# Designs tried in a protein design chat: VH-VL binders against Probable transcription termination protein NusA (nusA). Part 5

Target 1, 139 residues: Probable transcription termination protein NusA (nusA), of Halococcus morrhuae (Micrococcus morrhuae) (p15738)
Amino acid sequence: MRVTLSDTALRHIALFEDVTGASAVDCLVDDDRVCFLVATGEMSDAIGPDGTTVEQVEERLDKRVSLVENADTAELFVANALAPAVVHNVTISENASTVAYAEVDRADTGVAIGRDGETIETARRLAERQFDIDDIELA

## First folded at step 3 (VH-VL; framework fv_remtolumab_arm2)

Design s42 (from a5 with heavy chain Y101W)
Fold by ESMFold2-Fast, scan of step 3:
Structure s42 (fold): chain C 139 residues (1-139), chain A 118 residues (1-118), chain B 107 residues (1-107)
Amino acid sequence: as target 1 above (139 residues)
Amino acid sequence: EVQLVQSGAEVKKPGSSVKVSCKASGGTFSRYAIGWVRQAPGQGLEWMGGIIPILGRADYAQKFQGRVTITADESTTTAYMELSGLTSDDTAVYYCARDYWGSGFDYWGQGTTVTVSS
Amino acid sequence: EIVLTQSPDFQSVTPKEKVTITCRASQRIGSYLHWYQQKPDQPPKLLIKYASQSISGVPSRFSGSGSGTDFTLTINGLEAEDAGTYYCHQSYSLPWTFGPGTKVDIK
């Protein structure tokens, strides 16, 4: 199932790709920030030396920008979405709903959650859109 | 290099419809959009709508909603703009132009003059 | 819809002078602002995209700046071939809109 992009998301992706040379697969637009799902292997191009490329995207959008690297499997995708938290394992449970259980290093639980829960909330939104995962639980 | 070539000038009666074509050639970009922009004599530029052919997605300015239809035929790389219910206020030069859905129009057709008179 | 206003409406300039054209948006549009030049009986030509990004084949005397609501197109050393009408265009929100244009004549 292909995810439908809004007009705003499409325009942001076009700007992102023009600035970075990297491809974006998805884009989440919030009032104060934009998150790009970056094509596998293109994260370093998106970030740029010392973060200068992603900073240029932020300047042009006039919003905070976050990046998540895409992956071909649900397990690796969830681990990438919780970066830079260290994830030891991800187990996908498929019952009435599909839940990803991420075993995060004990020292990194706060990192995986993020400020005001933004990291884990973004991870949950992207996992639902890309892999039909209903929830992510930290083990 | 990218070129956009439009169909020739049209003279139409009030109440009729006009369909303008825009044939794209050259370039290697696949996720482009074609916009339609008109200009009345001595006036500025007015965006009518656009289409992203590969996504089958078209959007229109509210002023033209219900009167304008923008389509594309990918086999011939041709976009079309059809405007119905013509009045003298629709006398203008109609341009097609390529962008990447908001990136700025980097290539333009030569323009098609549409004159509405009785 | 987002309204763009341009200043000045008209400017008559001596060759090699610096020309400044401003475009103001009715709401914040980030850097989703583009500049075009139109000569009589020709289609517009893209000069600057995303407020400040250069276009291949456009002379370096053309530059753009600004973000949010206030944008500027600068021609540093106007040449005779630069006579024309200049338009700003926003692509932040549908419908896309153009400014009313600034006509630049050579003295």
Scores: ipSAE 0.422, ipTM 0.813, lowest interface PAE 2.9, mean pLDDT 90

Design s43 (from a5 with heavy chain Y101F)
Fold by ESMFold2-Fast, scan of step 3:
Structure s43 (fold): chain C 139 residues (1-139), chain A 118 residues (1-118), chain B 107 residues (1-107)
Amino acid sequence: as target 1 above (139 residues)
Amino acid sequence: EVQLVQSGAEVKKPGSSVKVSCKASGGTFSRYAIGWVRQAPGQGLEWMGGIIPILGRADYAQKFQGRVTITADESTTTAYMELSGLTSDDTAVYYCARDYFGSGFDYWGQGTTVTVSS
Amino acid sequence: EIVLTQSPDFQSVTPKEKVTITCRASQRIGSYLHWYQQKPDQPPKLLIKYASQSISGVPSRFSGSGSGTDFTLTINGLEAEDAGTYYCHQSYSLPWTFGPGTKVDIK
């Protein structure tokens, strides 16, 4: 898979990297929010102490910012995209479409969905872009 | 250590074209955009366009669309700005400047004076 | 295109005085606003990036603030070498645009 980034996404990534010192490999731009796909192992640098670094990114963009940590496998990627929900297992089913089934801890279903469905929607968009996953379903 | 060195002054006739070069040294060339900014005598700064060499993408200000072409040669770490259909209104100092995806122009070339006269 | 407006056009000030230059954008640009100083027959020099971020080698008397549409460059204690023209520049949306400039002279 190869993702083509818009001009706006590239500029936001550059600002993100300047502020955080972490690398982003993808960026979703919406009217009121931006999501960065953070390079594997660099999430703590992106967040910063008590979230102060990511808050600085939000201030500079004048938009809400969310972060997802990248991963080398589709299963780990889906689990990361649903963070901070506890994910016990992810199974990828490839038939007429490719669907990821995430076994989310019972108490964390709402966390995995997110406010206004933002977490699960962002996870679905990123999973399609990075792994050609057509859908994510919570098991 | 990072340095942008531009080609020398040019005197051109109306209707001709000019090609200015910008040689980058001392830093990573391909990861940065090279922008072109001109300044007419006694006037302000005007962005013409820029190129991101690693992406092969060039963008232009609408005012110069169809007249300006910005290219880059990664093997020689040199960017070029060619402006055609010159008129006296194109008399200006032309600067190349380095930018990392909108972070501001942190290094500038020395400028190339282009004079268009009959 | 995004239009940048600067005020004042010209300012002549006493040495050591505080200088304030404003830049207004025709639409919201987050913090994608940068400030430059240009002296006669020299290329511009980056002073402040992303509205408020300092640049290595630039004297601490220069500071920037603002976000969205309203931005300010402040020089706390103008020195003789600060005479020049100051430009704001937005990199939020292509085409990039510059403000018309503010000329600062010392009395």
Scores: ipSAE 0.416, ipTM 0.801, lowest interface PAE 2.5, mean pLDDT 90

Design s44 (from a5 with heavy chain G102S)
Fold by ESMFold2-Fast, scan of step 3:
Structure s44 (fold): chain C 139 residues (1-139), chain A 118 residues (1-118), chain B 107 residues (1-107)
Amino acid sequence: as target 1 above (139 residues)
Amino acid sequence: EVQLVQSGAEVKKPGSSVKVSCKASGGTFSRYAIGWVRQAPGQGLEWMGGIIPILGRADYAQKFQGRVTITADESTTTAYMELSGLTSDDTAVYYCARDYYSSGFDYWGQGTTVTVSS
Amino acid sequence: EIVLTQSPDFQSVTPKEKVTITCRASQRIGSYLHWYQQKPDQPPKLLIKYASQSISGVPSRFSGSGSGTDFTLTINGLEAEDAGTYYCHQSYSLPWTFGPGTKVDIK
């Protein structure tokens, strides 16, 4: 594993994998929500037809569930983490710190930020854990 | 096919220790937790503890803490449960069972009968 | 420590009748509750995991429901081979605990 997982995260991953048949690489646990980093190529299995499979995970955990698809490159990873926002380009700058600059479609800035900043905050946390990216800046 | 095969029956004297083995075959040993559950004659199931080999972590029920030690040897894919300070109250069948991070015990060993008598 | 209570303690059932066993947790455990069947001189067998998820190879007459604190195992149309003791188990919080068991006999 690339990151150290808490006992709670491991339990949630086991439930997620058992319900969906998809694999999770990471799991962020908050008071009212859980985010799973889904193995590359397995997102459709995790979501299921009309979102019914991920809804089963939500029902079992009694928490809101969000999914982010993993990627082999930092650029694609950042774009995936900001989904469903349309991302035109991602540039990684390595100077005093490593920053990802995501060029998001203007109409989708709110989508990239998410409700109460949840999407961008989750993206930043996952990018740090998986690619040692210190920050994500929009545009 | 996943199998858990336990060591044979033991007869022990009060005050001694017993070490039961659980050999796993088929599947991924280190990724799964191995739990130990005992059952006294005519009684229900009692969880003693378990180990998650990949994390190097063992957890114990408070009743057994200080008397039980659960270990795993990845090279032989074998888990062990050692119980010390035996009394007649420890006479039971001891089971090992596999769990995928709290998803329930899906495979069980055949059980090891431990009898403590003078 | 989370305490699990089961009811009834014992049930004697006519073949093909419906059996309902309840398990109540002393605190909320989400869906981290599993059901086992144990026949004499055999290890337990997992019947239902995560309160309601079926297990491959287990007959469809076994089903589970519930979440939080109240859980139910249903055997819809008991068969002779279903005689045994049924246990619930929570894996939400350490130490993991089992219910005291419900013995089901055939009349």
Scores: ipSAE 0.007, ipTM 0.606, lowest interface PAE 10.1, mean pLDDT 88

Design s45 (from a5 with heavy chain G102A)
Fold by ESMFold2-Fast, scan of step 3:
Structure s45 (fold): chain C 139 residues (1-139), chain A 118 residues (1-118), chain B 107 residues (1-107)
Amino acid sequence: as target 1 above (139 residues)
Amino acid sequence: EVQLVQSGAEVKKPGSSVKVSCKASGGTFSRYAIGWVRQAPGQGLEWMGGIIPILGRADYAQKFQGRVTITADESTTTAYMELSGLTSDDTAVYYCARDYYASGFDYWGQGTTVTVSS
Amino acid sequence: EIVLTQSPDFQSVTPKEKVTITCRASQRIGSYLHWYQQKPDQPPKLLIKYASQSISGVPSRFSGSGSGTDFTLTINGLEAEDAGTYYCHQSYSLPWTFGPGTKVDIK
């Protein structure tokens, strides 16, 4: 959606693209972690065999790295951001605010939330930046 | 494959301006930044500024603020560096160099010698 | 502005010996430190990027190490063609800055 990238995000994207050969369209930078929004269709290149390529990015940045695959619709985007949780459906409701309701498989609720809420919070931040979605709720 | 070709040597008078061009070929122009680095005779390397065409953004070193302008023309894959208010301290070789968004300058132009003398 | 310092300023080395050049940053720059070689009347050539990443076509005798504020370029078995000036460069924060250079001569 054309968000402004910080200097730090831009240099992280450059390193990511140089190591993986994949393109990143956005980057979230936190103190000890970085999340890359990977161009659609390029996730396998970013991860590499047995996760070895993304591990090289982590080594270079000296930070934990997470990857989210981009999508051209808000619904597919939200499902991708909650991976590897199984998402059965995503409904976007637009009233006073725009909220995405994700129907996550019962067994995968914890996976969708992530350790310390990292997955769901990262998904919320990216959805706001890319699709102007105010919140993601698990249904 | 990738090549950066700069315009020829210039001899200028104090107070004038110089505009150096840098034509890129063989690579993806818009995916990269083009930086400008100068070197006075017998001295080290000094970064002047650069442009990131895909972001529409140019950045400059404080020492050159107000005197340097860096632009790019994507249709001709050419970057430009214009330096105004020239003094003898601006006598140097001026290089353009390609930078993949802060990954180091992997390809360099041949350099343009600018001599400022009365 | 991030200031880079290099040590030594000058080094004269016997052929085949090991050369070590250090670069120190005035603040932490992660691994955003790159090394260049410049020969007389030529543009600089990128030798090492991101502190330790090798560049295709650069001889394996060149290696880099370090992170944060302290970085090292090593030439393991100096050859005659390696005479030149070596510069470090940080791309962590604008403005980009270069070290003052280390001149390496052959005895």
Scores: ipSAE 0.016, ipTM 0.639, lowest interface PAE 7.5, mean pLDDT 88

Design s46 (from a5 with heavy chain S103T)
Fold by ESMFold2-Fast, scan of step 3:
Structure s46 (fold): chain C 139 residues (1-139), chain A 118 residues (1-118), chain B 107 residues (1-107)
Amino acid sequence: as target 1 above (139 residues)
Amino acid sequence: EVQLVQSGAEVKKPGSSVKVSCKASGGTFSRYAIGWVRQAPGQGLEWMGGIIPILGRADYAQKFQGRVTITADESTTTAYMELSGLTSDDTAVYYCARDYYGTGFDYWGQGTTVTVSS
Amino acid sequence: EIVLTQSPDFQSVTPKEKVTITCRASQRIGSYLHWYQQKPDQPPKLLIKYASQSISGVPSRFSGSGSGTDFTLTINGLEAEDAGTYYCHQSYSLPWTFGPGTKVDIK
């Protein structure tokens, strides 16, 4: 892909990789938070024991940090992006636009949306950048 | 081990230009940026700009915009810094140095002395 | 641009004493602050990165601390080979900038 990274995103990725030993394939930078798309299989390294490694990243950036684990398929990616919500199924519809429909456990709808909608909006931004998915809808 | 080797000393007249080269070990270009930092006699360090070869991206300090051009040739693992419109204020040692998107400069060239005089 | 100031500009120290060098940024830079040592006629050498992270091959007597705007480099037990000029460097935002340097001599 040809996703473009700002100089700020590149600097945050470099710091993240140096602190955690995990690789980040994308980074979203907002005023008060940073989200890293963590390479598949490296999430535990990024989080660290009892979350201490990701907390160290937060301390050094002086911002809230969220992590999303990457995946090889759009379906698994969407499920990962809505974690820790339980996702039963993801269906990708490709007609006028590409929409991912995520079947989220009823009890976890609020978790999938996130505080102030941040989880679902972050998932939508990353899905567009990585898989050309135009939207994510909760089924 | 990683090495950065720079071209030799230059003596230039006011109004001319100078082009300094920095040859890096092969692995340095795949993930790293090459920055250029100068130091006038008895003075501190001044960042001029840098290039991220894998992205084809160069960034410059405002003071040098329009006068400095930083390029890289991946086939020879060489970075270049060209400074035009030279004045006596440009007399300095010019260093190339490697970083990874702001991680700190972990490897440095030996420096190239540029003297601007009549 | 972010301006870095260093204190002191010059320090003459007795061997084995503790040396403290301060770097202050004109705005908050998180931990994007690195320290270098430069000896006469040599390029700078990276000592500490990201305010406090050690560098392989650098003696443990060198340590860094701080975040935001105020940073400190400490040499705990100065040795003769530590004479040189010390610079801080921020990589928080372009353009990258360096402090003016602190020269450390042996008494």
Scores: ipSAE 0.150, ipTM 0.730, lowest interface PAE 5.3, mean pLDDT 89

Design s47 (from a5 with heavy chain S103K)
Fold by ESMFold2-Fast, scan of step 3:
Structure s47 (fold): chain C 139 residues (1-139), chain A 118 residues (1-118), chain B 107 residues (1-107)
Amino acid sequence: as target 1 above (139 residues)
Amino acid sequence: EVQLVQSGAEVKKPGSSVKVSCKASGGTFSRYAIGWVRQAPGQGLEWMGGIIPILGRADYAQKFQGRVTITADESTTTAYMELSGLTSDDTAVYYCARDYYGKGFDYWGQGTTVTVSS
Amino acid sequence: EIVLTQSPDFQSVTPKEKVTITCRASQRIGSYLHWYQQKPDQPPKLLIKYASQSISGVPSRFSGSGSGTDFTLTINGLEAEDAGTYYCHQSYSLPWTFGPGTKVDIK
């Protein structure tokens, strides 16, 4: 699925790729933060030793940066998007709407939601863009 | 090595239009944009607009909106800038320059001198 | 539109001296600021990208720094070949804009 990228998203991806050497498949741009969907297998390059590479991206953009690793399946994608929460299982229900049910370790429910709902909100936006998933519910 | 080659100098009358070409060769063109920057005699650089050929996106500076058109032919890796309603204020050297989505203009054409006089 | 201002407008420098050129943006632009050198009757040449990143083939005496609104281009040990006009350029927001330029002459 090819998503339409804004000019701002394209500029941020170009800077991200220049700094990290990793590829980004998608980019969500908000007023104070940017999220990059990192190509499968390239997450460690994007983060860098002790997070130093992603910190350089933040400094260059003058915004907070979050990273999500892409995946080939909807189930793995949802689990990746909720990282670092421990996800035991993801099931996709496809009735009137497509909903992903993520079975998150009980101790990690807050981690999956994130500060001010940021993690789950970002996960829902990316899942919709990449896999046409209408919602993510924590089981 | 990347090279941008522009069409030759033009002398135009007020009210006419000019179309400048910029042909790219060497290097990669799968992720690029071509910008057009002009410079009046003794003055600084002024961005007119640009195009991202693979996306079909063209953007223009407000000052030129409505009288500048930037196009590209991907098969010949050639970008074009057409400026209409020429006046003496349009006398300038016009440059094309390659950009990778805001990474800065890394390669420039040699420039095309456009002189508008009656 | 984002307005870029440069200082100084003009500087005459003795060979081997250090040259400092500043560029200030009317709003925060992260590191989307690039520096160019233009010699008479030549197109501009990219010197520094993303505020501080070097360009292959550009002498190491050229360096850039800054982020947000305040940026600096430094030439550490000006050479005769460095005479020209220097421009900053922002690519943070359309329309792209250039600073007015700083002319550097060698004594």
Scores: ipSAE 0.478, ipTM 0.825, lowest interface PAE 2.5, mean pLDDT 90

Design s48 (from a5 with heavy chain S103Y)
Fold by ESMFold2-Fast, scan of step 3:
Structure s48 (fold): chain C 139 residues (1-139), chain A 118 residues (1-118), chain B 107 residues (1-107)
Amino acid sequence: as target 1 above (139 residues)
Amino acid sequence: EVQLVQSGAEVKKPGSSVKVSCKASGGTFSRYAIGWVRQAPGQGLEWMGGIIPILGRADYAQKFQGRVTITADESTTTAYMELSGLTSDDTAVYYCARDYYGYGFDYWGQGTTVTVSS
Amino acid sequence: EIVLTQSPDFQSVTPKEKVTITCRASQRIGSYLHWYQQKPDQPPKLLIKYASQSISGVPSRFSGSGSGTDFTLTINGLEAEDAGTYYCHQSYSLPWTFGPGTKVDIK
């Protein structure tokens, strides 16, 4: 694991892995929700048929659950973190800070931002933890 | 498979300290904890604290804070629980148990009887 | 800290009858509740994890249910070897806490 996990995050990951059979690389815990960074290629196992497996995780935790699929490159990672928004391109700019510019389909800008900004803020937190990306901006 | 083996029974006098060991064998995971649970004669189970050996993190129940120290030696896969300032109220069987952080305590040591007599 | 209460404190049951033990948490704990059986002079044994998940080697007559604050352990057809004390345990929030126990005897 690239980042130190809290005891609460470790507990949630253990339950997630037991229920889904998928591995989680990271976990963000908020008051009303939990986000799991799912190992590359294991997203379908985590979601399950018609979303039934991830719903079981939600029931067990008594919190809303969101999933982000991990990736080996910063560009694919950012695109995955903004799902299900359609991302046409991601460019990484490195100067005084590292910023990811995500070209999101115009119809999906709201999807990329999420309710109360939760999708874009979660994406920013995960990108910083996993790839040292300081910010994500929608192009 | 996984086995936890504890040190032998202790008889201590009031004011002294006791250190109990718990040797784990049969497998290690990056995400596991060793907890310590005691049981006074005729009483229920009481969690004292635990440690995640890989992370070196120890957590304690408030009732025991300042008196209990839980440590681990990863090279020997052994966890320790040291309790100081013993009184007759500390007479109990002390168990170590493995917890995969939320799984529950799936493997238990055989228990160590600690008797505090004046 | 999260307080767990159990009922009944004691139950004496005829063999083959159904036993129901309840555990109530002072606040919502999702499904982070586990059940143990303890026999005299032995360490506790994990029976049910995460409120309802079975443990390999534990007879199928043991089952668990519930979520949030109210949980139940059911023994469907009590056998003589099931006599013992049953404890619930929450791992939702530190400190971990146990219920006070329910003693089950055979008539």
Scores: ipSAE 0.007, ipTM 0.595, lowest interface PAE 10.3, mean pLDDT 86

Design s49 (from a5 with heavy chain G104A)
Fold by ESMFold2-Fast, scan of step 3:
Structure s49 (fold): chain C 139 residues (1-139), chain A 118 residues (1-118), chain B 107 residues (1-107)
Amino acid sequence: as target 1 above (139 residues)
Amino acid sequence: EVQLVQSGAEVKKPGSSVKVSCKASGGTFSRYAIGWVRQAPGQGLEWMGGIIPILGRADYAQKFQGRVTITADESTTTAYMELSGLTSDDTAVYYCARDYYGSAFDYWGQGTTVTVSS
Amino acid sequence: EIVLTQSPDFQSVTPKEKVTITCRASQRIGSYLHWYQQKPDQPPKLLIKYASQSISGVPSRFSGSGSGTDFTLTINGLEAEDAGTYYCHQSYSLPWTFGPGTKVDIK
């Protein structure tokens, strides 16, 4: 009950599930893009052969689509949210706030941040919604 | 496999209320929304409202707000539509239909004829 | 609310002919438009969802296209059993709304 889904998010999830056969457990809606949090183990169904299935979702929504695979632990969740960047380790520190420190391979720092910071920003939003993580810092 | 079965025809007096039921079987009741759509004789389709049981949320069309109440009983997998203050303008066939969070209506009940007469 | 308009209101068609029905939305609705067929004394039946997605069990002669505000339902080679009223429906924004319907009769 921590996560509330808007009418728009629910419609997008319904369309996503209809097109892909995969389940989405969360959805972030922005003006020009949509991010789906895909149920654990269902990422391949969501992407489809050569990305053709997720491309169909993009076409129907008329928006860019990104996918993040869900996980049972905060550490794996953060690593998944920064994919395809190689993450060597994730440490969660709990003091006045909860911060995830992700040790990203040096060659993949740009991948983890994403174009215009989109990947790291999306990761931070999802980590807050799902695990009450206040921030993600790249180590 | 999936079926929506509605209660039988009703003849009602002006000023009374009617409560139509819609029993769902063969699918996941709570995950899907149940909408109510009516059709007056010779007229088109008009959405009245719907309920999403898993979210505990009901939505109504402005025209029917204050007169329509849509509820669901998850234990019997049954949705209800109650319309009060009936007039002859409410004579119509009332359908329940399933959608998934604003998707298409993929399964429909058989319809319930409500006739309002003196 | 989003208003849907359909054209034509009525069409009388020879068997095997191509039928085109249009639906226009008063504002952009992406691909959140669905098409239904209704025969006398029966509930509507879903034909096409999300503007162009086929439905299992619906003949391939039915197809949909469009996005945004302009949508089309096409029946390529009308059969006798296709006589009925066709409705578009938008699920982009509450309240959900239907078009006024297009009646298709066989000549």
Scores: ipSAE 0.029, ipTM 0.669, lowest interface PAE 7.2, mean pLDDT 88

Design s5 (from a5 with heavy chain G50F)
Fold by ESMFold2-Fast, scan of step 3:
Structure s5 (fold): chain C 139 residues (1-139), chain A 118 residues (1-118), chain B 107 residues (1-107)
Amino acid sequence: as target 1 above (139 residues)
Amino acid sequence: EVQLVQSGAEVKKPGSSVKVSCKASGGTFSRYAIGWVRQAPGQGLEWMGFIIPILGRADYAQKFQGRVTITADESTTTAYMELSGLTSDDTAVYYCARDYYGSGFDYWGQGTTVTVSS
Amino acid sequence: EIVLTQSPDFQSVTPKEKVTITCRASQRIGSYLHWYQQKPDQPPKLLIKYASQSISGVPSRFSGSGSGTDFTLTINGLEAEDAGTYYCHQSYSLPWTFGPGTKVDIK
């Protein structure tokens, strides 16, 4: 729950919070994309009416922006990170490594994976940072 | 009401060091970066570095690396900028200014004149 | 390091005229560009943040626009009190850098 943020991530969070009024807990920065982990309950503020607020963040960063809503439990967190895919169940298995098994609706497997694997890869990165989950596997 | 108050003018000899203070009042000291910007007579603004007190992080412009040290004391809400190995080229007005993670310097100290002469 | 250039270097303007100052970055910086006004013997004052965002207490005649590499500060109807030097500043990447400044005088 304590993750070191890079200077770039902190700058992007400050801009995000100024534009949206919502708080971000974490931020992943890639060359053409930025993902914000939005404080629980603040997602609608971050998105804004018809997505106009998050679009303003994209315009100011000159990068694509994705949002993931934070959660207090690992199970809900994984389900949120795979949104808008329908997740029926999440089971955390702790053996040699910690793996989250997400039972995603069959029709939504592609949504959970995302374009070029972006959604699932982002989910894996955030789950590791926030909950020490080593991997996410789709059931 | 946010206010940054700097220490008074200094006259220094070449080769010496100067330490300028910047006391913050009002607002949230720890969450903000305190940056240092200098201005030589008749010249433009030059960024020197910053500190983010809550993170214990400081960073500097490469030109000043090894000569400048920026520190903060959260108990007194005071930031310090120490510049060593002074030469006449360091004669300038030194400003501290508050910045929220790159949002622009919204509050500035009044400036501290440092004159380096033999 | 990111280099900022400003144009013009100097502008002498009649009151009520529109003033346009441009700032160009050597690489793309999104909207991480801020504008300041400095009057003689005073610290700079923040006028516009994040390229186009207004600052409380700054007159509405000041506006900013642009993104990426090209940015503009506009004063729509210059007043006598607006004489000063105007600086752009980027906070996209360390080290932070300032433009060289544009001096605006009243005719």
Scores: ipSAE 0.317, ipTM 0.787, lowest interface PAE 4.2, mean pLDDT 90

